# VHH binders against Putative cysteine-rich repeat secretory protein 14 (CRRSP14): the designs that were tried, part 2

Target 1, 255 residues: Putative cysteine-rich repeat secretory protein 14 (CRRSP14), of Arabidopsis thaliana (Mouse-ear cress) (q9ljw1)
Amino acid sequence: LNMNNPYLYHKCSANQGEYKLGSLYKKSLDSGIQQLSKDNEVFRGGFVYMDHTDPNGTLRVYITFQCRGDIYGSHCRSCFATARAELFKRCPRDKAAIIWYDQCFLEFSSISTGGKINYDDNICIDTARARPNAKTHTGDDSVLEFLRLFENLTNIAVTKRNNFVKDVEKPALYAAGEKRFGNKKIYVMVQCTHDLTPRACVECVNHNVRQFQDCYEDKPVGLKKGARVLGRSCNFRFERYPFVNAKTSPNYLKF

## First folded at step 5 (VHH)

Design g7 (from t7 with S31Y; framework vhh_etentamig_d1)
Fold by ESMFold2-Fast, scan of step 5:
Structure g7 (fold): chain B 255 residues (1-255), chain A 122 residues (1-122)
Amino acid sequence: as target 1 above (255 residues)
Amino acid sequence: EVQLLESGGGLVQPGGSLRLSCAASGFTFSYYEMSWVRQAPGKGPEWVSGISYSGSDTYYADSVKGRFTISRDNSKNTLYLQMNSLRAEDTAVYYCARDFGDWYEPSAFDIRGQGTLVTVSS
């Protein structure tokens, strides 16, 4: 099957200003991105947070790249190539920018944000609204069931290792699964960037779940066809259709 | 290549019944919500009925409630519309569509085929 890289969103950060094409910043950025592109471990593990300097060590750029937790190898590299090309096209001279695809995101910045939750540019994406006259089978307590599901999934993400990645003792900070919800089946995923601690990951996901409720007025899951909250530090997603590869997904669960 | 192929239309007398089929190919049918949209002679398109990707939720235009039943067989990549108690005003070309929007908005529907003609007359 071909793995397309569907574009989701991007942000060019005006608050850090612009670089000039011949500048030391641009050279550091290009060098860092090129170094990342040649590192097979990045695409095997699906995450990097790095700082890169020009040869004189005078200017530093911070680069974050992560693939969705079920995406490895050539598919992860494909998403990186798409993100790299498109980010520089959409944000041609910005010192800070981020782009999200279904399978990965790429970010660069002149300011270090590693190890800290960053809620800047969080965005709610709705797959589709339920129709006003649609018949639903979701009960009134469905919101509590939804919250418990994501709490359980997040606990798994911060405790279980990624057995597909060698030499990693840290938790995967990723989990996905499926569950019957009334007479419907939902497919769910949570992921944090690997620079976060387990506690910070829990805090990030909890914030994004609250943001989802604010975006959609705390409506039952059965009134939504699918949704996600994308952030720089973590994201969660649910759909009425399978969207992750269970065979390559660590910590995939059938609830 | 996405294909939607409608069939089952024909001439029927008022009060009669017809079952329409839509054969889908070129995409993962079970991921998409589907609708039936009709266009009567000299009129604009009208949304008729919709069904969730799993078949658990169905919805109908007021003009067809109680008379039409939408269903799907995801193992066969096929959408159906059972039409009972047909009336002269049901005469139209019926199109199968992937549903990318609100039920009210015909432009939200991905229509690919030529449709199937239903004529209700004595």
Scores: ipSAE 0.000, ipTM 0.130, lowest interface PAE 16.6, mean pLDDT 80

Design g9 (from t7 with S54W; framework vhh_etentamig_d1)
Fold by ESMFold2-Fast, scan of step 5:
Structure g9 (fold): chain B 255 residues (1-255), chain A 122 residues (1-122)
Amino acid sequence: as target 1 above (255 residues)
Amino acid sequence: EVQLLESGGGLVQPGGSLRLSCAASGFTFSSYEMSWVRQAPGKGPEWVSGISYWGSDTYYADSVKGRFTISRDNSKNTLYLQMNSLRAEDTAVYYCARDFGDWYEPSAFDIRGQGTLVTVSS
């Protein structure tokens, strides 16, 4: 019953430059976003990748939108509305930009992105407290257990279908679950964009899990209270509190 | 300036109940996992119970499981411990603590207050 979509991060991609007001690029981008906003099937399925052309078919923009795998319908549409408004406010005139919320992300680009793993601009976010814990990890067993957990979760994401979406014959590319470690419980999630193959999804998640260790040289992965790596092609998250709706999550597991 | 002020202790008969409170100030209470830690006379500190940031998960030492209930009210910056079916072995000073630990190693506790004494005796 949260009415807010929590903001996580955004990136305005300077490498693709800026469009001018009234340009054909701006018209194509506006048209694509408007078309997406009216497509009820996008919000029922939770994913779209589109190449959109101007009225003359001469200039393309590429738009990716995905809701977290437990978010559908009006909640997915709500996140899109928030992402749309904030992305254009934060990245005025940029030809490429992306914004992430807890419940969805929205990206546009002048360069084709579909079906390709993109490791650019991955961002590590942790839920660490205002003051760091002084203790550091002294063994390797906890890191290996963490890595095995995400390997198992990823294998489920790339093999099992999403029974919440009718007529989808591909794996969900999403899985979530919970596992007890001693006196504490962790909640975990992996997701890839639905334009990826299962093999590409595995490669993407494995890269992001390894990258997470490098993002936090001050603390091993097993010592974080909660964290995520946000990527353009996939993300993973763990927390010490439930953050997904188990009833609407395909492939929700209790380890 | 971080403050944790425990209250609600007292003398109680075996089988009785007490509710402990911890008033937190000087930090963002909702950003920390919290725990109750007790120290019995002549013994070292023992972790009793823990609670996640929003109260979605609670954890208990085997010695108190089924008898104690931890809860929090983030709007009041207050942590609670409801203690039922009290036993002589529950006699201790009870401390409220910020929990800096993780799931792979024992919790590291930031204890600031003087605690509240619970005595279970006939």
Scores: ipSAE 0.000, ipTM 0.226, lowest interface PAE 13.4, mean pLDDT 80

Design s1 (from q4 with D107S E109S; framework vhh_7aqx_2)
Fold by ESMFold2-Fast, scan of step 5:
Parts: structure tokens; sequence; C-alpha cells
Structure s1 (fold): chain B 255 residues (1-255), chain A 124 residues (1-124)
């Protein structure tokens, strides 16, 4: 498949309130975003978590940005530019906001989230239905095989190093691959934000994979045509078509 | 009380084979991931191989890939390390480890339970 970067979802978090356009909060936010935009290492590595403050050290903004694990360099930077422009357009004065594109997400918040799993407002996107928060019943006979596949993929994500990045001591917290399921092939991906420990990443993905059935309204019949759960700390995706670039995807597997 | 007990270690000539066993008690065996680590004199504890709760995922250190195989037998509450084509550099105390998460890790600090270790000595 081509390298499309569709908008997926955004949320303006009203519970943290609004900033005024000329405020110190806005200055800290703009300063942090500008610093991020000029850092080539962010786009080469695909992740940053920033604890940024105003010049007086009084007002903190926490910024998280991550590209999908197969997206690096200019494509990652391009996704950041798009996410930045659109997030401030959609959430013009909110102190906390997040936006997801196919190839990256960008979040800012006045509350520290680094190193902790956040399950709040997980978004279920069924590729066929394109509906967040859809519900479904349980009791699908194929669930065990599906869970085993994602167990295998998650183990790789939390144990294998990213051979495209210099950090040889840490796991990639990303894995993708393909597997034949009966007479059909499925394509799969898991990813956690790099502020998480491997154990927290396992916990995050396992929770989302085991709970994803609750996201669909339709009765499951085997595997869905495609779906993902987007979370602030981790996500997983499967499709019946290739959606990651295998050549730039660390730990890409053909099961 | 959880216990892990290694067996099957000993002296073997280079090129030979050994099978280590780790027998467990006091845990719900099928829910755990299991791993083997080893420690040579004066060295840090090193990852050797691991198997997930389902048995579908295994991983090995680069130095042992193609020579060692990890497996599990849920009916016997036991997991194994089959060591083939042994080299003198495989000489170490081998430890078995268990993690309740059901997912394996290459870091020794991630594991909940450990055996006492069994000596493997490979002579030239």
Amino acid sequence: as target 1 above (255 residues)
Amino acid sequence: QVQLQESGGGLVQAGGSLRLSCTTSGLTFSSYAFSWFRQAPGEEREFVGAISWSGDSTDYADSVKGRFTISRDNAKNTFYLQMNSLKTEDTAVYYCAADLSGYYFTSSSAYDYWGQGTQVTVSS
C-alpha cells in the first residue's frame, strides 16, 4: 500500500481548561513545539517526551510525539508538521489536546503522563466502519488464535532492539508482521510510547488486545476486516492489506 | 510457596549435548513465561533463552541460536533447555526463571522467581 497519512481522531481535553492567547502557557507550548520541530534526532528516532517550561520555570507543558515505527526522517517530520497545524486549529485554546494520524500522534498536556499507562479515552477504529467506541458481544471461537498472534508480536516488541536506532540496550517497543490465517493473510502491528518500560508496554497492549472485542457493535465472525485501538500509551492494528513499510519496519516478521 | 529446581547439569566434552530441566511447584504453570539465564565466573548474568506462556513464542541469545532449544511441558510443570554442539564458552551456572506476566524478558531483573542454579562445564 501507498504511504497515505489520513487524519484519524483528535480530542480537546476540556477538563484541563483553556489558556488565553497571550498567556505564559501559550508561550511555553509554542516554545516546546518549536524546539521539537528543530530536533532532527526526534524525527530520526521517532519519539519524544518533553517536560517543557516557560523562562521563569513556573508553568509546565508536557509534549508527547511519536511516529509509527516504520516512519522516519522526512516522513516523520512531515507528519509532525501536519499534526501540529491541525491540532492547534482544532483545539485552539485547550490546555490539553491530542491528535492521531496514520503515521504519528501529537499530544500536549498540563499534567505529567510520562512513564505511566494511560487508558483514558482509548479510541476504537474499525477500518471497515470507521467508528470510535463501537461495541460488540464476546464469545468468538477465533479469539484464542488472535490473542496468541498478538502475544507473539508483543513479545518481539518488548525484547528486540530497533536495528534502525543507535540505542542497542532498549527494546523497540514496536513490532509488525504478516501471517496467513487459514486462506487469508493478515497484517499486524503493536507499538508503545518509548517512555514506558517493557513490562508496562506488555500490560498496555495486552489490555487493549483483550478488550478490543468490546469496541465493535457487530457480532464478530472470525477476524474483522481490519481494526485498531489507539491509546495515549500504546496501540495495535490489524488489516487484511499491508499498511506498514516492511523495509523500514524494525523486527518485521513473516509468521 | 513457589519453587524452581534445575537438574541435568554436569561435565560434557565440547561438541556434546545436555538437557537441562526446571521443575516448578507452587505456581499455575500454564500462566507463566519461563527463561534460562547463565553466569560465568566474574561475569554478569546473561540471557540464554525464553518461552512465553502459550509456548508459541521463543527467543534466544545470538550466541546460542541454532544450538539451544527451549520447550515446556505443562502436564509435568517442567520446562527444558536442550543444549547441542556445546562449546567451552558455554561453561556457566545455568538458572531458570519464571515471570507471571506470561511474557518473557531478556533482563534478569524482570523475573519474579528463580532457581538455585546448576553447573554446566564444557571441557575441550
Scores: ipSAE 0.000, ipTM 0.182, lowest interface PAE 14.1, mean pLDDT 79

Design s11 (from q4 with L100Y; framework vhh_7aqx_2)
Fold by ESMFold2-Fast, scan of step 5:
Structure s11 (fold): chain B 255 residues (1-255), chain A 124 residues (1-124)
Amino acid sequence: as target 1 above (255 residues)
Amino acid sequence: QVQLQESGGGLVQAGGSLRLSCTTSGLTFSSYAFSWFRQAPGEEREFVGAISWSGDSTDYADSVKGRFTISRDNAKNTFYLQMNSLKTEDTAVYYCAADYSGYYFTDSEAYDYWGQGTQVTVSS
């Protein structure tokens, strides 16, 4: 299995401006990041959304961090350390920024982001390693079969709990699996940030699946290559190779 | 202070059995995942087997699957590696490792705490 953690994308949000070294904003941001780095429960659960304020309650910074749903503990913490270092390197002094790696993402902002779907800066990424294949073994209805696969996966993500963590009252908002199409096998994953409701997660994934079709309008949405759509609130991915750890993936399915 | 201590290593003839123990202190044992790694002379450290925090999930390297069994005893803060049908190729220093997430990994870098190692020598 691919346990590599490649850099995927980043965005520095110029519309919120820059902080000055030594400012209350920088102090609050650094304090929030340091608090997150020492919180073992964040890396066990794989998600945090924090609303961190200065001592006077006048300045707020919002930090979101999530690991891919099969990544926990030291791997999750390692991804956070890499994301933190690169985010401040790539977006120096920006009041808002986000960075995605294969195994996690980290975002900070001066504007509240919790509980709402955010479609800003969604990115479509092709997998270069997928071999070109002009023909599929599934026939003309492969697009519908692909869409049904992700609909089924999303339904599982929003209804089944994560049996590997102690929060049993909430669905995992994560599911992964594999499906055979003729002699080919694909591997799939969906995930939403844990601040979303199940209904919002469904809406987010459905939007990203539709966006995926638009990203590849000159090619059918078939089993020809791997791809993903990265978003601030949810993402989905499929590949021609296994990329998640099935042993640590809640709700892993063999279709 | 967190401590992991291996025991049960030694010399054994091919075809024999050994049970390794890893006793832990300074951590909430029931919340941790545990793993065994080994390192033969001149080789890299390799994954042997692991058990999740709940005990419901275990994993093994292909080379030991069916011969080795990992288990845990929360009451004793100890976990074990039962090694059966030992081969000369199993000769190595065996290390126990712990991960506070409760999930195990095959990458040695993922683990938070390590024991000092115990030598297992399998003679022909």
Scores: ipSAE 0.006, ipTM 0.127, lowest interface PAE 16.8, mean pLDDT 80

Design s14 (from q4 with S31Y; framework vhh_7aqx_2)
Fold by ESMFold2-Fast, scan of step 5:
Structure s14 (fold): chain B 255 residues (1-255), chain A 124 residues (1-124)
Amino acid sequence: as target 1 above (255 residues)
Amino acid sequence: QVQLQESGGGLVQAGGSLRLSCTTSGLTFSYYAFSWFRQAPGEEREFVGAISWSGDSTDYADSVKGRFTISRDNAKNTFYLQMNSLKTEDTAVYYCAADLSGYYFTDSEAYDYWGQGTQVTVSS
């Protein structure tokens, strides 16, 4: 549902400068975005990385769009439409910008971003509101079990195919699942952008999972209420409630 | 500041044993996969053995399988290479390496941190 697609974060990249309204850069960006909006294969597969030039080939822009690995078709297209509208509203003249929603992200840049891990502007989001003296339980065994869970999930993401997409021989670079920790369930997901190799996806996810503790002073890795790290190249998420559609999730696991 | 420091190298007779140690500082040891590489004079750097962050997975080059064992001690922030039944072909500078991905790779380009190397010389 659209109601369940909240805005998460955006970044306007000042270091690449601004374009002028009506410029060749804006024309290349607009035609790239317009081409993407009409491509049914993008919303079927849930990912595109494209370099796009104006009709005269004078300027190039790089566009990345990805839907969460359980979101396809009309819901993926709806997330794109929302992301497009809000990104240009929030970053009206920036040559580079990115926006994240729960169900997708959209990025454009004047520099090539494809095939490389980008750790710039990673952001941690905790789904639980911080409370004074909130109790966090993170024993040594629970931390190791948490790391093993994400190791297993990442291995599946980089080895198993996406059965919902035709003509794709490469791994899904997405996996989700659930596991019982004591008397509670944890729901988990990892995803990389599809321009990455399996090796690069492993490096990206494990870096973010292990550096996740640096997002918090008390380093609460383990049985938290829920959290995610959003990155330009990969993200991971865990919650105490189901947040993905298991029937449309490739590689959904019950640990 | 991250540092890896090898120790335990030296001169040994063919058929003998050596244990190399790599002591780490400035990193969260339990997050890392660790590997040993070696380089003989005039040759490229070669993968020797690796251990994953959990210790559940190990891998070895075909030339050392059954003779070398990699292990880790998280309490000491140290990992080891036990080398048995040494051959003259094992003569090389041995380097320890760490990868934050928690998985290991046979490609030396994948590693974040490296030691300075320790010489192992096996005489006939």
Scores: ipSAE 0.005, ipTM 0.209, lowest interface PAE 12.8, mean pLDDT 80

Design s15 (from q4 with S31R; framework vhh_7aqx_2)
Fold by ESMFold2-Fast, scan of step 5:
Structure s15 (fold): chain B 255 residues (1-255), chain A 124 residues (1-124)
Amino acid sequence: as target 1 above (255 residues)
Amino acid sequence: QVQLQESGGGLVQAGGSLRLSCTTSGLTFSRYAFSWFRQAPGEEREFVGAISWSGDSTDYADSVKGRFTISRDNAKNTFYLQMNSLKTEDTAVYYCAADLSGYYFTDSEAYDYWGQGTQVTVSS
């Protein structure tokens, strides 16, 4: 299984402006991040959405953090530490920024986005594609079959709870699985942020799957070796190799 | 206007079978996911079974798995619940529901349209 934690993408938002070092905004942001870093429940559950304000309630910062649904405890905390360090290094004065790693993402913003789908800055990433002269691939080029696979996976994500986390009543908003194509397998995952309703999660994933089709005009999706769409509210991924830990992945399916 | 109408309910002996139908009008049937819920007297409405827009995904409550089958017929704008090996605890009013998202949910609040219900009574 590919359990390493590579950097994927980041975005520094110029639209919300910059803070000055030593400002009240920076102090509130640092305080929020520090509180998150000490919260064992965040790393057990894999998600937090929180806000911090100055004493007068005039400067708000919103922080979202989520680990991939198969990542808990020390691995989740480790991803947070890496994301924290790199986000402030890459976006040193921005009032809003987000960074994605394989195992987690971290975002802060001066504007509340909790409970709403955010399609801003979705990014399509190819892990690899078949070369024109390649003789070996799975041979399944059907976009409809790909869409049906993600339909099945999304249905599980929005209906089944996370049985690895106690005291969680809501659906996991995460599912992963594998499906055979000839003598090879494809490995798939969908995940939404836990502030979304199940219906909003479905809408988010459907949008991102459609956006993915539009990102790859030159080749059908079935010819990609692996790809993902990263979003602030949801993401999906497929690969020709296992990338999630099936033993710690809630609702893991073998199609 | 969108309408869902249940039929096929009634009285049946334990171990028997019934097939419920939900006929729809006023919607583009092929775009919708469909589900069945039931409510026994004095109890909350509970999920029974569902089928996605494509028909490729179905789910059932643990209490009915292996006994009930949900299916859809796009040409007839109708979906069904085949109930086999009925038990007295299956006695309830059965409701059909439709969701425009094309995905099903176990949460009744997620559904856009509902039928009025049909009574199923299973006697010992």
Scores: ipSAE 0.006, ipTM 0.276, lowest interface PAE 11.8, mean pLDDT 80

Design s16 (from q4 with S31E; framework vhh_7aqx_2)
Fold by ESMFold2-Fast, scan of step 5:
Structure s16 (fold): chain B 255 residues (1-255), chain A 124 residues (1-124)
Amino acid sequence: as target 1 above (255 residues)
Amino acid sequence: QVQLQESGGGLVQAGGSLRLSCTTSGLTFSEYAFSWFRQAPGEEREFVGAISWSGDSTDYADSVKGRFTISRDNAKNTFYLQMNSLKTEDTAVYYCAADLSGYYFTDSEAYDYWGQGTQVTVSS
């Protein structure tokens, strides 16, 4: 399995403006990020949504961090360390910013978004763009079968628990698996941020699957070699190669 | 070849109950997710409730949560909507729908097959 953690994308959100060095906003942000970096439970659970205030309690920032559902502990912490360093480097004074790596994402904002779907800045990434020598896939696969696969995967994500996190009663909001299409094998994953309800997770994934169709073709005739849609509230991915660790992936499925 | 037939609609007083049935034929029932939608006069078709192919997942519109229950019976190729504590605003034509994906969506355009609809009228 390729366990590399490549950079995927980032967005500096100009619409919330910039903070000044030494500002109360910057102090709240730095304090929140530092608090998160020391919390072993975040890296064991793989998710946090938090609000944090400066030492005087005057300004609040909102921080979302999530590791891919098969990534826990030291690997999750390592991804956080990389994401924080790169996000502040790429978006040095923005009040809102997000960065995605293969194994995690990190976001901060001056506006509360917890528990709500956010469709802003969804990004379509084709394997051909991530790997320019990737071959085109043949058009003999059914688009309808592809959609059914993701809908079945989403059902598992919103109904089954994460057995790697003992104290959580909620569904994992994550599922991954593999399916054969004739002589070809496809590896798939869906994940929502853990602040969402199961219904909101379904709505988020459905939107991203529809956005994927619009990103690549008017009517896809076959499956690309691999692709994903990255969103602030959910993402999905498929590849022709295994990319998740099945041993640490809750409810890994073979269709 | 594929057929969905609603039954159980009618006139009921506010606070009453009705049970709708959707009987299916020509499909492998156990592989499908099923949903109920409704349409009031002059309004668009709206989602009411759904059940996944496994029966492990159900979902409801906020306006009916706690009052309506969806269930399925694979042996009878039939699924149901139990409607309790009915309100006048529940008056609509109710449609059953089937999705071969095995999972439901709240978007009516995602569904493969539809019934003809059954009228539910709730009087004050």
Scores: ipSAE 0.000, ipTM 0.125, lowest interface PAE 15.4, mean pLDDT 79

Design s17 (from q4 with W53Y; framework vhh_7aqx_2)
Fold by ESMFold2-Fast, scan of step 5:
Structure s17 (fold): chain B 255 residues (1-255), chain A 124 residues (1-124)
Amino acid sequence: as target 1 above (255 residues)
Amino acid sequence: QVQLQESGGGLVQAGGSLRLSCTTSGLTFSSYAFSWFRQAPGEEREFVGAISYSGDSTDYADSVKGRFTISRDNAKNTFYLQMNSLKTEDTAVYYCAADLSGYYFTDSEAYDYWGQGTQVTVSS
């Protein structure tokens, strides 16, 4: 099992400007982050969206945190601690910023983001050990089989509950699994932020799958390498090696 | 105008079989995902089974797995629910539903297009 938690990407948003040290915005942000850090329910469930304000209700900050769907408890909390430290170090005064690690992401913004798909700043990432293979052509059976696999996985993500979290009726908005393609296995995952409806999750994933093809237009991705698309509202990943903990992944599938 | 119409309901004895059909009009059938829901008196609509736009993905409620099969016929703009080994607990009004996203959902509130329902009664 690959339990490493490497840094993937971060963005400091210039469009929302900078806060000043000691400002009401900084106080709201620090208060929200501190409240999140003490909430055991967040790390048990793996998700929070927080609409937090200063004591006078003047300035709002919106904080989103999510762990990968197989990561809970102490590992989720550890990822939060790392993300928190690095985000403020890398984006010291920005009113909006996001950071992604393999096992979680953390975002804050002065603009409400809850329940809405955000397509801004999606990024395509190759695995460190792989490069794009030969160009993929229209009618390639392996590409069609790959797309069918993600269709199946997305259906599971938006219909099945998280069987590791009791008393939650909402779908997990997460699914992972493995499938053999000829003499090779691939390992796959899709996840949406838990503030989305199942329908919005489908729309987000479909957009990211389409964007994946566009990201690699000059160097089309074959099924022999790993890749992912990271988004603020959803992400998907595939690899030639197992990367999720199947024992803690809700509804892990072997196709 | 989008229309969904169920047929094939009726009275059957426990252990029997029924095949429900949902005929659609006013939509591009091949682009839609389809689902069956049921509602017993005094209860909310519950998920029964579903099929994606491609037909490559299907799902069923735990209570009907192994007994019910969903299928689609794009040439006839119709999809089906084959119900085998029926139990008295399967007694309900069965509704068909369609979703333009091409994906199915277990939440009835996610669907915009519904049939008017067909009664299935399973007697002991």
Scores: ipSAE 0.012, ipTM 0.479, lowest interface PAE 8.6, mean pLDDT 82

Design s18 (from q4 with W53R F105W; framework vhh_7aqx_2)
Fold by ESMFold2-Fast, scan of step 5:
Structure s18 (fold): chain B 255 residues (1-255), chain A 124 residues (1-124)
Amino acid sequence: as target 1 above (255 residues)
Amino acid sequence: QVQLQESGGGLVQAGGSLRLSCTTSGLTFSSYAFSWFRQAPGEEREFVGAISRSGDSTDYADSVKGRFTISRDNAKNTFYLQMNSLKTEDTAVYYCAADLSGYYWTDSEAYDYWGQGTQVTVSS
């Protein structure tokens, strides 16, 4: 199936507490979500970080939404609609919550989440099912090539702009590609949220790439069937099959 | 700069125990996963075991599983290999290893940092 959009994970933040039904917080949150749902520029550009204040400026609600860098327009809007509906079902009355789908994520919070790397909410998602008789140790240079591939991909993400979005000068903070390792291809992607600086994006991705071996404890990394690390600030993914739309993917590379 | 140094090797009888230590300097210890490899005479260097950065995950070669335990002490910048129920087949030079990336690998050629090695000889 083209454009499959499976649910991946969600978190409800117990530490920020709950809002009361009919509260100013709930009204501001609903208003922000409603405004986002009608904004064609958000779904064209694939990212928004927004804040709302009550009339007195004493209450803030922060909303973050991003689509995967190859997803635009109606598919991005569809992912938002799904994420919105599910997030409020899974995290009823929580002041902060985040949900990830294959094609987008949605977050809201009563505390500012933008501009800083979030390490607290990183989640490891193993795409491939466990194999009890994993391949005997083979290793080799492909492991180092895999790490260098993600370093190169990240450098591209933070230097090249998104040519599919008109009038955007900033780096895409997204790159995807493929590389041949022996008789198989590996497909890779990195993405950061657009509230991050290029430097913060590099730091976020490097942290997640280093973390993923601890998450899965498989080795060598180049022989894994597929994996990703999801975060509020950035994510990376690799698979043995193509998963992004190369035609709508800015900075898609064939290594 | 970065240095790894093994200690604790020696001569032991079959069925005995040894504890190897690897002391590190020049790196932020808590940011690294660590591994043990061994090399028997005339053989290639083979993976023995590894411990993740967090210490929550350990990995072992099938030949040592259930007999060897890897652990780490972040306060001492040292990690260990406890070897129990030693067999003559465990006779080898044992090396500790760390990779620049902070990850562990089962392939010895992937590693940037190595100790000098410590001899373990199991008799009878």
Scores: ipSAE 0.000, ipTM 0.126, lowest interface PAE 15.3, mean pLDDT 79

